# Designs tried in a protein design chat: VHH binders against Putative glutamate--cysteine ligase 2. Part 31

Target 1, 372 residues: Putative glutamate--cysteine ligase 2, of Gloeobacter violaceus (q7ni89)
Amino acid sequence: MTIPFQSSTAPTLGVEMELQIIDPATGNLTPRGPELVTFCEEHPEVGLVVKPELVQATIEINTGICKDVAQVERDLTTQLTLLRSVCRERGVSFLSAGTHPFARWRERRYTQTPRYRALVDKHVWTARRMQIYGLHVHVGMPDGDTAIQVINQITQYAPMLLALSANSPFWEGDDTGLDSCRTKVFENLSSAGLPFRFENWEGYENLINVLLETGSIGSQREIWWDIRPHSDFGTIEVRICDATRTLAEVLALTALVQCLAVYFRRLYENGEEIRLLHPGIIRENKWRACRWGLEGELIDPLTLKGVPTRKLIEQTVGEMQSLAAELGCSAYLAAIPAILASGNGATRQRRIYSQSRSLVAVVADLEAGLAT
Below, E stands for the ipSAE of ESMFold2; O stands for the ipSAE of OpenDDE; V2 stands for 0.75 times the mean of E and O plus 0.25 times the DockQ between their complexes.

## First folded at step 12 (VHH; framework vhh_7pa5_2)

Design u5 (from r5 with T104S S109A; at its last look DockQ between E and O 0.01; V2 from the best seeds 0.00; counts 0 for: pae O 9.6 > 2, grease 24.7 > 24.2, placed apart)
Fold by OpenDDE, look of step 12:
Structure u5 (fold): chain B 372 residues (1-372), chain A 123 residues (1-123)
Amino acid sequence: as target 1 above (372 residues)
Amino acid sequence: QVQLVESGGGMVQPGGSLRLSCAASGFTFSSYYMSWVRRAPGKGPEWVSTISSGGGWTRYASSVKGRFTISRDNAKNTLYLQMNSLKPEDTALYYCAKGREYYSDYGWALDVWGQGTQVTVSS
């Protein structure tokens, strides 16, 4: 059967933030997500909408359809401000990171709706460990074929996005040695990881139809690739990024994703030749990004030689400057050099721990990221 | 053994037309995407056009868009390229190429090429 792709006439943006609800007294996760969701539903005058997640200590906030990164900023700023007030009144706080530094997955409570119960039943141990938090960026696409081509291209940049956003060095109190242990936890799901390549939308449809018909998935929503099409929204969804500490980082990554998406869309529309990096190299680069973040090397897609990750990202950002100016997101993209200079979230978390020898201090620092 | 044999090339004047054919054998032709690639003297290979297994989807390089038409007859195991409004810059050896599976994670790699047919556009 055909899977219709909802057309987006502009490179519109939608951003999803998965947030951790914490007890300020302990710094640990607290299953207060459902309470927040219910409160917002019962009090529409507040003007805040939060979504439940699998783990009750998690909530999701989403922008509307935004025309540009500036609108994303306004939307998220408003929502975060409201959320801060709602949480404060209830004696909870929240933060943004790929993982919690010391929370144990065995202690998590799960949402008990039929959907999530079914999900846990299907994926069992792999789902129960999913106390991870990501940043999801949607970019509008005109049609399915375009979406597929853009995904094919932007996937090559997923390792860079991961390196920039990596903010999950700790798992259950242990330093994993990874900048993003979130990525490795996520990859345990059968439908996670780097997306497959397709020649067109029909190719994608064929795969999805087989998965649906065989009962492998109940819907496209169960496809959890690092980058996926979203046919109902008419977007590509970039899911590779860890949840970042600050809104500024969210906006910088959103800007970069928008630039990349528009850049490759234009190439496709103009009938430009497509050169794709071998998937094995992309996989290696994703590992390098996961392991070393900004401190390692990636394989240069053009030269096929190892180059410093920072240099490669700097080069890419430089190449997007003209487009960023056109899209009006230069100011947000300009935050990336500072990230490159100071290090990613994982670097920051480790620095705080090194100085304080306290994971609670790490949590406090993370919490401060969205406090203002 | 997979075989691709191109034909239909020749010399034409600018503004002229040619129709290339590619006879495929040794594989299920209707199951694969097919492409045309060309190589001009002193230049690397240039992608020209691709067609889906069933023929319902086509894509063209910007340099040939509006002038070239790719098609296929699965019953005859034949790939075609109708070239209109030919230009001197279209002069090249034209190859028929077999695509990989449409849902493969190995991307756009063309695994088998023919020997090519020469197209020369000259006044």
Scores: ipSAE 0.011, ipTM 0.283, lowest interface PAE 9.6, mean pLDDT 92
Fold by ESMFold2, look of step 12:
Structure u5 (fold): chain B 372 residues (1-372), chain A 123 residues (1-123)
Amino acid sequence: as target 1 above (372 residues)
Amino acid sequence: QVQLVESGGGMVQPGGSLRLSCAASGFTFSSYYMSWVRRAPGKGPEWVSTISSGGGWTRYASSVKGRFTISRDNAKNTLYLQMNSLKPEDTALYYCAKGREYYSDYGWALDVWGQGTQVTVSS
């Protein structure tokens, strides 16, 4: 059947931050998300919009549809300020990271709605372990064919987006050895992982229709690829990033995603041919980003040789400078060199742990990342 | 320019009914969550009810649940509030409010308010 794509001719943005609700006394997750959701639903004049999640200690905040990264910054700043006030009144706090450093998934309470019960029923053990948190970025697209071509191209950059954002080195009190263990936990779901390549929108429609007709999915919303089209909104959604520690990191990643999306959209509109990297190489690069973050090498699409991840990111950011100026996001993109110099969130978490020998101290440092 | 014009207010006796309307213009009405908010004399704003862009999701303040019904007609760009079993405590200036547009199904934060329509419940 035909899946209509809602057109978004401007490269508009929507940003979703998944956040952890914690008890400030212990640093552990606390199942107070539903309380916050209820308050916000009953007080929409406050302007704080929170979405419930499977785990009751999890919420998601969202921007409205924004024209540029500056509007994303204003919206998230307002949302975080409001959230801090609401949380403070309730004696709870919140933080952003890809996983909680020491909370145990078996101790979590789950939201009891028909949707979440169905999710757990279908995915069983893999859904129960979904104590993970991401950063999602929507970019408006003019049609499905363009969305698919941009997804094909941006997927090749997903490893560097992951390397920049990796912020989940700990799982249930253990150093996993990975910069993003969230990535591996998420991949346990049958509908997760790198997107498949399609020639065009019809190819995507054909797969989705088979999955719907066979009962493999109940809706397109059950497709959790690292980058996916969102036909109802007329966007592509980049989902590969861990929840980062700071707003500056969120805005830098949002800027880079917008630049890449517009860049490849224009190449497609101009009829330009662009070589696609073998899917096996992209998968290897995703693993390298997951394992070593910024400290490793990625296979360079131009030379097919290992090149320091930092160098490839620096080259990409350099190539985006003119477009960033046009889109008005140069200042946000300019934060990426600082991330390259200081390391990603996983590097920071490990440094704090090595200095303090305390995962509670790591949580406290994460909590401080959104304080303003 | 976004415009929200409320109407249908007036004086009613306790136990009576009123139907408020809000005519919307200057935006794509069917894309937005819509809300009613009220302000009684000497009090701050009190949220009354919210309806999703398609009309399938509704929420009510506990003080009005079971007595008030929010609805919308997207073909006419109009939001409604049916108010039954009115009490003196319902006396207030009632505002229609437009939600922001989101790339999310959870997009109900208020953006723009109308000027309001007065509802007075008294003998």
Scores: ipSAE 0.367, ipTM 0.726, lowest interface PAE 3.2, mean pLDDT 90
ESMFold2 (binder alone), look of step 12: mean pLDDT 82; pTM 0.839

## First folded at step 13 (VHH; framework vhh_7pa5_2)

Design v1 (from u2 with Y102L; at its last look DockQ between E and O 0.01; V2 from the best seeds 0.00; counts 0 for: pae E 11.3 > 2, placed apart)
Fold by OpenDDE, look of step 13:
Structure v1 (fold): chain B 372 residues (1-372), chain A 123 residues (1-123)
Amino acid sequence: as target 1 above (372 residues)
Amino acid sequence: QVQLVESGGGMVQPGGSLRLSCAASGFTFSSYYMSWVRRAPGKGPEWVSTISYGGGWTRYASSVKGRFTISRDNAKNTLYLQMNSLKPEDTALYYCAKGRELYTDYGWSLDVWGQGTQVTVSS
């Protein structure tokens, strides 16, 4: 069976943010997501759309189809402003991070739609622990073959994106030692992790058809690779990033993802030679990014030697400057050097904890991120 | 230390134009919303305009909408306010301010202000 790819002629953007709903009095997660969803549905005049997630203490907001990062900024700023008002009126707040610092997964309530019930039934304990939050960035692609080629290339940069975005050091009150424990929790799902390589769209179709026919998946939505094609949207979806503390970080990562996607698309369209890093090396780099974030080393895809993660990212960002200018996202990409200098979200969370010895203080700091 | 230094103020006739600048230092400029606030003699501070991280989103007070334009250059850590069609009622000390907290109706709460630059509109 053929899987049609909906063509996107321009490198349009779509961004999804998974947000934590918290009780301001305790700083803990509160299952108030469904209430927010319902309110927004019943009050379309507010102009806010909130989507439910597996965990009821989670909501998702998403942009429309945006032509550039500036439009993403406008869209998300509007949505977050409205969300702030709606939450305040209901005595709840929200924040963005890969995990909650001290919330216990055993205390979570789950969405009871048929889809999510089926998911929990199928994946059981691996799904029940999914109190994790990510940033998802869509970039428009012209066709399936192009999408596959771009995914093959951009996957090599996924570890860098993870290192930059890592914002999940704590799990149920414990420092995990990881900058992103979210990635390790996510990898418990059978269809999670780094994407497989394909020669073309037909190769992807063949795999998906087998998975559908055998009942391994009910739809392509059950493929939870770190990067995946989205045939209905006509996009590639980069899912590797932790939810970041601030919108500025979201926009910086969005800009970098757009630059990378367009860069590799152009290489493919121009018939340029494509070098692919061995998947084993990418896997190792993902671990290194997960474990040490910006403080470790990655294997340089060109020299196959260990290099400081910060330097490699700096180099990559430098290479994207001209394209960023063309795409009009230089102002957003400019936030990355500061992230490299100050550390990622995990570093910040640990710093706050070391100073305050309070995970509630960490939550408060996170909450302030989307208020600024 | 966070510092904001305003410049570009002066005296202008009604209908004239001025461009204000604010040089920012001591913080990651591109990671904050920035605002202009003004204070007229004998009056409390009045919010004028706010701009998002990369400039994709802007908001203006009703009193200045259509006449003033806020912009920023993150590479230069500089905030701007282009003021056109100036009126006597625009006379005030204009402050550059760093964003702190999101507000739905009138922009952002502000945690740091500059010293201000004087704008006088008079015939």
Scores: ipSAE 0.122, ipTM 0.616, lowest interface PAE 1.8, mean pLDDT 93
Fold by ESMFold2, look of step 13:
Structure v1 (fold): chain B 372 residues (1-372), chain A 123 residues (1-123)
Amino acid sequence: as target 1 above (372 residues)
Amino acid sequence: QVQLVESGGGMVQPGGSLRLSCAASGFTFSSYYMSWVRRAPGKGPEWVSTISYGGGWTRYASSVKGRFTISRDNAKNTLYLQMNSLKPEDTALYYCAKGRELYTDYGWSLDVWGQGTQVTVSS
């Protein structure tokens, strides 16, 4: 059985931001997501594109198919402006973070579609804990073989993407000690985690067909790997990042992902040999990024020694400068040095908590990150 | 140039049925979400239904759930709306609409509209 890959010959972009709907008076999650989705479905002329999620206090916003990061910025700015207006009229607010600092998953209401009921029935306790929020970036690929090769390469960079984006240090009122506890919660699902390495598209097809034929998954959309091909859109989808606090961070990560995807696509198209890091080392680096964020070390693929995570990111961004100029995303990539200097979202959340001793203050600060 | 041409409207008694068609040209029909939107006399546009690229995902306004069925034939570049158990409230000009090109399961930002086909429900 073949799985056709829809070709996207240009390295187009699509960005999805998962957002938390909160009650401004308490800062807690409020199950008003379905209300917002219903409004947008019934008023498509407004132009706000909101997708439902399993947890009723969660929504997604997304861009169109964008040629570059500047268009991603315009689309997301428009969507965020519309969302602010719609939320204000309804007495709710929203924020972006990998988890809510103090909301309890047992108190959440879940979207009652057949798909989400089946998800909860299959995954039971693990699905009910999916009070987590990510940033997803699509990059267009010309065919499945190219998509697989680019995924194999970008997976080696998933730990630094996670370290930059980590924004989930708290879980149900407790400091987890992790910069991204979202990562550990997500990995409890059977189809989550780092992608498997494939030789080519046929290898991917073979696994997916077995999973479909055995009833292990109902469709490809139940594959929640940190990076996956999306055959219907003709893209690769990078899913490793926590939802970041600000639009600037979203755009910086989008730029880095596009640069990496184009870089490795060109190496593959030119027939250049590229060394792959052992999957076990990538898994260790993902753990290091999850635990320490920017403050730790990652195992360098060239030397196989620990290198400060910040330094490895600086080197990677430096290597992408020429390509970023060509793609028109230099200004967005330039935000990464500021992230390295001030820390990721987890660092910021912990600083606010240390100063205020209030998780409500942490939520207020997160809310401010998308205010304007 | 994108063209959407609706047909199949007409007069029908309450409780009756109609099937609307929309012939699409000037774009790759199978790459887009498609929608039906209606405009009753003196009212603004009201979304009715949306269908995904392959037809696997459909959504309906609460006012038409269970009575209307959206479908598409990508080989014929045609969108359909089967309308059953029609009510006087369904009287409107019905437009076929093309969604924006989006990386999403939902194509809810409408781009291009047809001229519409009139549906009148009266007895």
Scores: ipSAE 0.000, ipTM 0.365, lowest interface PAE 11.3, mean pLDDT 87
ESMFold2 (binder alone), look of step 13: mean pLDDT 83; pTM 0.845

Design v2 (from u2 with G56D; at its last look DockQ between E and O 0.39; V2 from the best seeds 0.00; counts 0 for: pae O 11.3 > 2)
Fold by ESMFold2, look of step 13:
Structure v2 (fold): chain B 372 residues (1-372), chain A 123 residues (1-123)
Amino acid sequence: as target 1 above (372 residues)
Amino acid sequence: QVQLVESGGGMVQPGGSLRLSCAASGFTFSSYYMSWVRRAPGKGPEWVSTISYGGDWTRYASSVKGRFTISRDNAKNTLYLQMNSLKPEDTALYYCAKGREYYTDYGWSLDVWGQGTQVTVSS
């Protein structure tokens, strides 16, 4: 059957930040998310909107539909300011990272709704390990065929988005050796990972209909690919990024995603030839980004040679400067050189641990990243 | 362009019932969470109830839970509030409000609201 795609002609944005609720005295996760959700549902005049998540210590904040990155910044600044106030009054705090450095997943309390019970029932042990946090960016698309073509192209950039955002080096108190262990934990779910390449929207519809008819998924919302179309909103959703430490990083990644989406949309609309990298090479690049973050090499799509990840990112950002000016996001994109110079969140977490030998200190530093 | 017009208010005795309506225009009604908010004389706004775009998720303030029922008819672009067992403290100007548009399954907040309809509960 057909899956209608809601048109979003302008490249509008929606941003979701998954956040960890912590006890400031211990730095550990605390299952106070439902309390915050109830407060916000009952006090909409406050203007803070938090979404519940599977783990009771997790919440999500989000923007409305924004025309540009500047509006994303205003929305998130407002939401974070309100969240700080609400949390302070309750004696809790929050932070953003791809995983918690030392919290144990076996100690977590889970939200008891039919949706989350079904998730745990289907995925069992793999779902119970989902103590992970991402950054999600929506970009409006005019139709399904365009969305698919843009996804095919942006998927080739998912490894550099991951390298920039990687912020999950620790798992349950241990250094995993990865810059993003979140990525490997997430991939244990059957519907996660790099998207499949489709020729057009009909190809996507055909797969989704088979998965629905066979009961393999209950809805399109159970597709957790790194980049996916969202037909009901008329968007593509980039899901590859770890939750980053700071708002500046969120905005920089949002700007880069919007630039890439618009760039490839225009190439498609102009009928320009577009080269696609072999899926196996993209998978290898994702692994390289997951393992080494910014410090490694990615296979360059043009030359098929390994090049330093930082250099490839610099080249991509350089190519986007004219479009960033047109979209009004140059200032946000300009934060990426600082990320390249200082390292991603995983580099920062390891540095703090090296200096303090304390994962509690790492948590405190993460908490400070959203304290204004 | 967005217009929300409340109606159905009036004077009623304690224990009585009223049904409020809100006619919506200028936006795709079925795509938005909708809320009722009230303002008693000399007081700030108080949230009453919220309903999801499809009607499957509803929430109520503790002061009205069990007595008030929010509903919507997306074919008629109309929001309703059935108010039963009314009390003098329910006396207020009642507004309907449109939620903001989000690219998430769960994202709502008050955006635009109307002029209100007066409800007066007195012996």
Scores: ipSAE 0.325, ipTM 0.691, lowest interface PAE 3.4, mean pLDDT 90
Fold by OpenDDE, look of step 13:
Structure v2 (fold): chain B 372 residues (1-372), chain A 123 residues (1-123)
Amino acid sequence: as target 1 above (372 residues)
Amino acid sequence: QVQLVESGGGMVQPGGSLRLSCAASGFTFSSYYMSWVRRAPGKGPEWVSTISYGGDWTRYASSVKGRFTISRDNAKNTLYLQMNSLKPEDTALYYCAKGREYYTDYGWSLDVWGQGTQVTVSS
């Protein structure tokens, strides 16, 4: 069976933010997501849409189709402003991070739609502990073959994106030693992790068809790769990033993803020969990014030697400068050097904890990230 | 181009019934949550009902719960609203609405609205 791919001629953007709903009194997660969803449904005049997630203490906000990162900024700024108001009126707050510092997964409530119930029934413990939060970036692609080629290439950069975005050092009150424990929790799902490599869209179709026919998945939406095609939207979806503390970080990562996507699309369209890094090396790099974030080393795709993660990211960002200028996202990309200098979200969380010896203080700091 | 065309509206007496239809085109219908929204004269828009991709999940405004039923036929790209026990306060222009393009996974949204179909409940 053929899977049609919707065409997007422009590298349009869509961004999804998974947010934590917090009780201001305790700093803990509170299952108030459904209430927010319902309110927005019943009040379309507010102009805010909140999407439910598996865990009721989680909500998702999404941009529309944006032509550039600036439009993403305007869209998300508006939505976050509205969300802030809605939450305030209801005595809740929200923050963005890959995990909550001390919330316990056993205490979470789950969304009770048939789809989510089925998901929990199927995946049981691996789904129950999915109190994690990510950043998802969509980039428009002209066709399925292009999407596959771009995914094959951009996957090599997924570890860098993870290192930059890593914002989940704590799990149930414990420092995991990882910069992104979210990644390790997510990988427990059978269809999660780095995407498989395909030669073309037909190859992808063949796999998906087998998975559908065998009842392995009910739809493509159950593919939870770090990067995946979205045929209905006509996009690639980069899902590797932890939810970041601030909107600026979201926009910086969005800019980098757009640049990478457009860069590799152009290479493919021009018929240029492109080297592919061995999947085993990408896997190792993902681990290194997960474990050490910006403080470790990655295997250089060109030299196949270990190099400082920061150096590779700097180099990559440097290579994207011309394209960023063309796409109008230079100002957003320019935030990355500051992240490299000060550390990622995990570093910040640990710093706050080391100073305050309070995970509640960590939560407060995270909450402040989107309070502007 | 995404198109939503509502039909089935009309005038009915209190206690009567109507069935609205919405013909969808220009997108993969089965991949989106669909909703009904209504606007009464002099009032803002009011959400009425939402249905999931395959129709396994539905939600209703408290004002219509137990009286209205949302359904869909994905093979026909059509959304339905069965309205029973109609009341004068149900008088409104009824809109079919599609979810936003980048609302992935299992959420719903209101993005594109049809032109609406008029429902008038009067004795």
Scores: ipSAE 0.000, ipTM 0.277, lowest interface PAE 11.3, mean pLDDT 91
ESMFold2 (binder alone), look of step 13: mean pLDDT 82; pTM 0.831

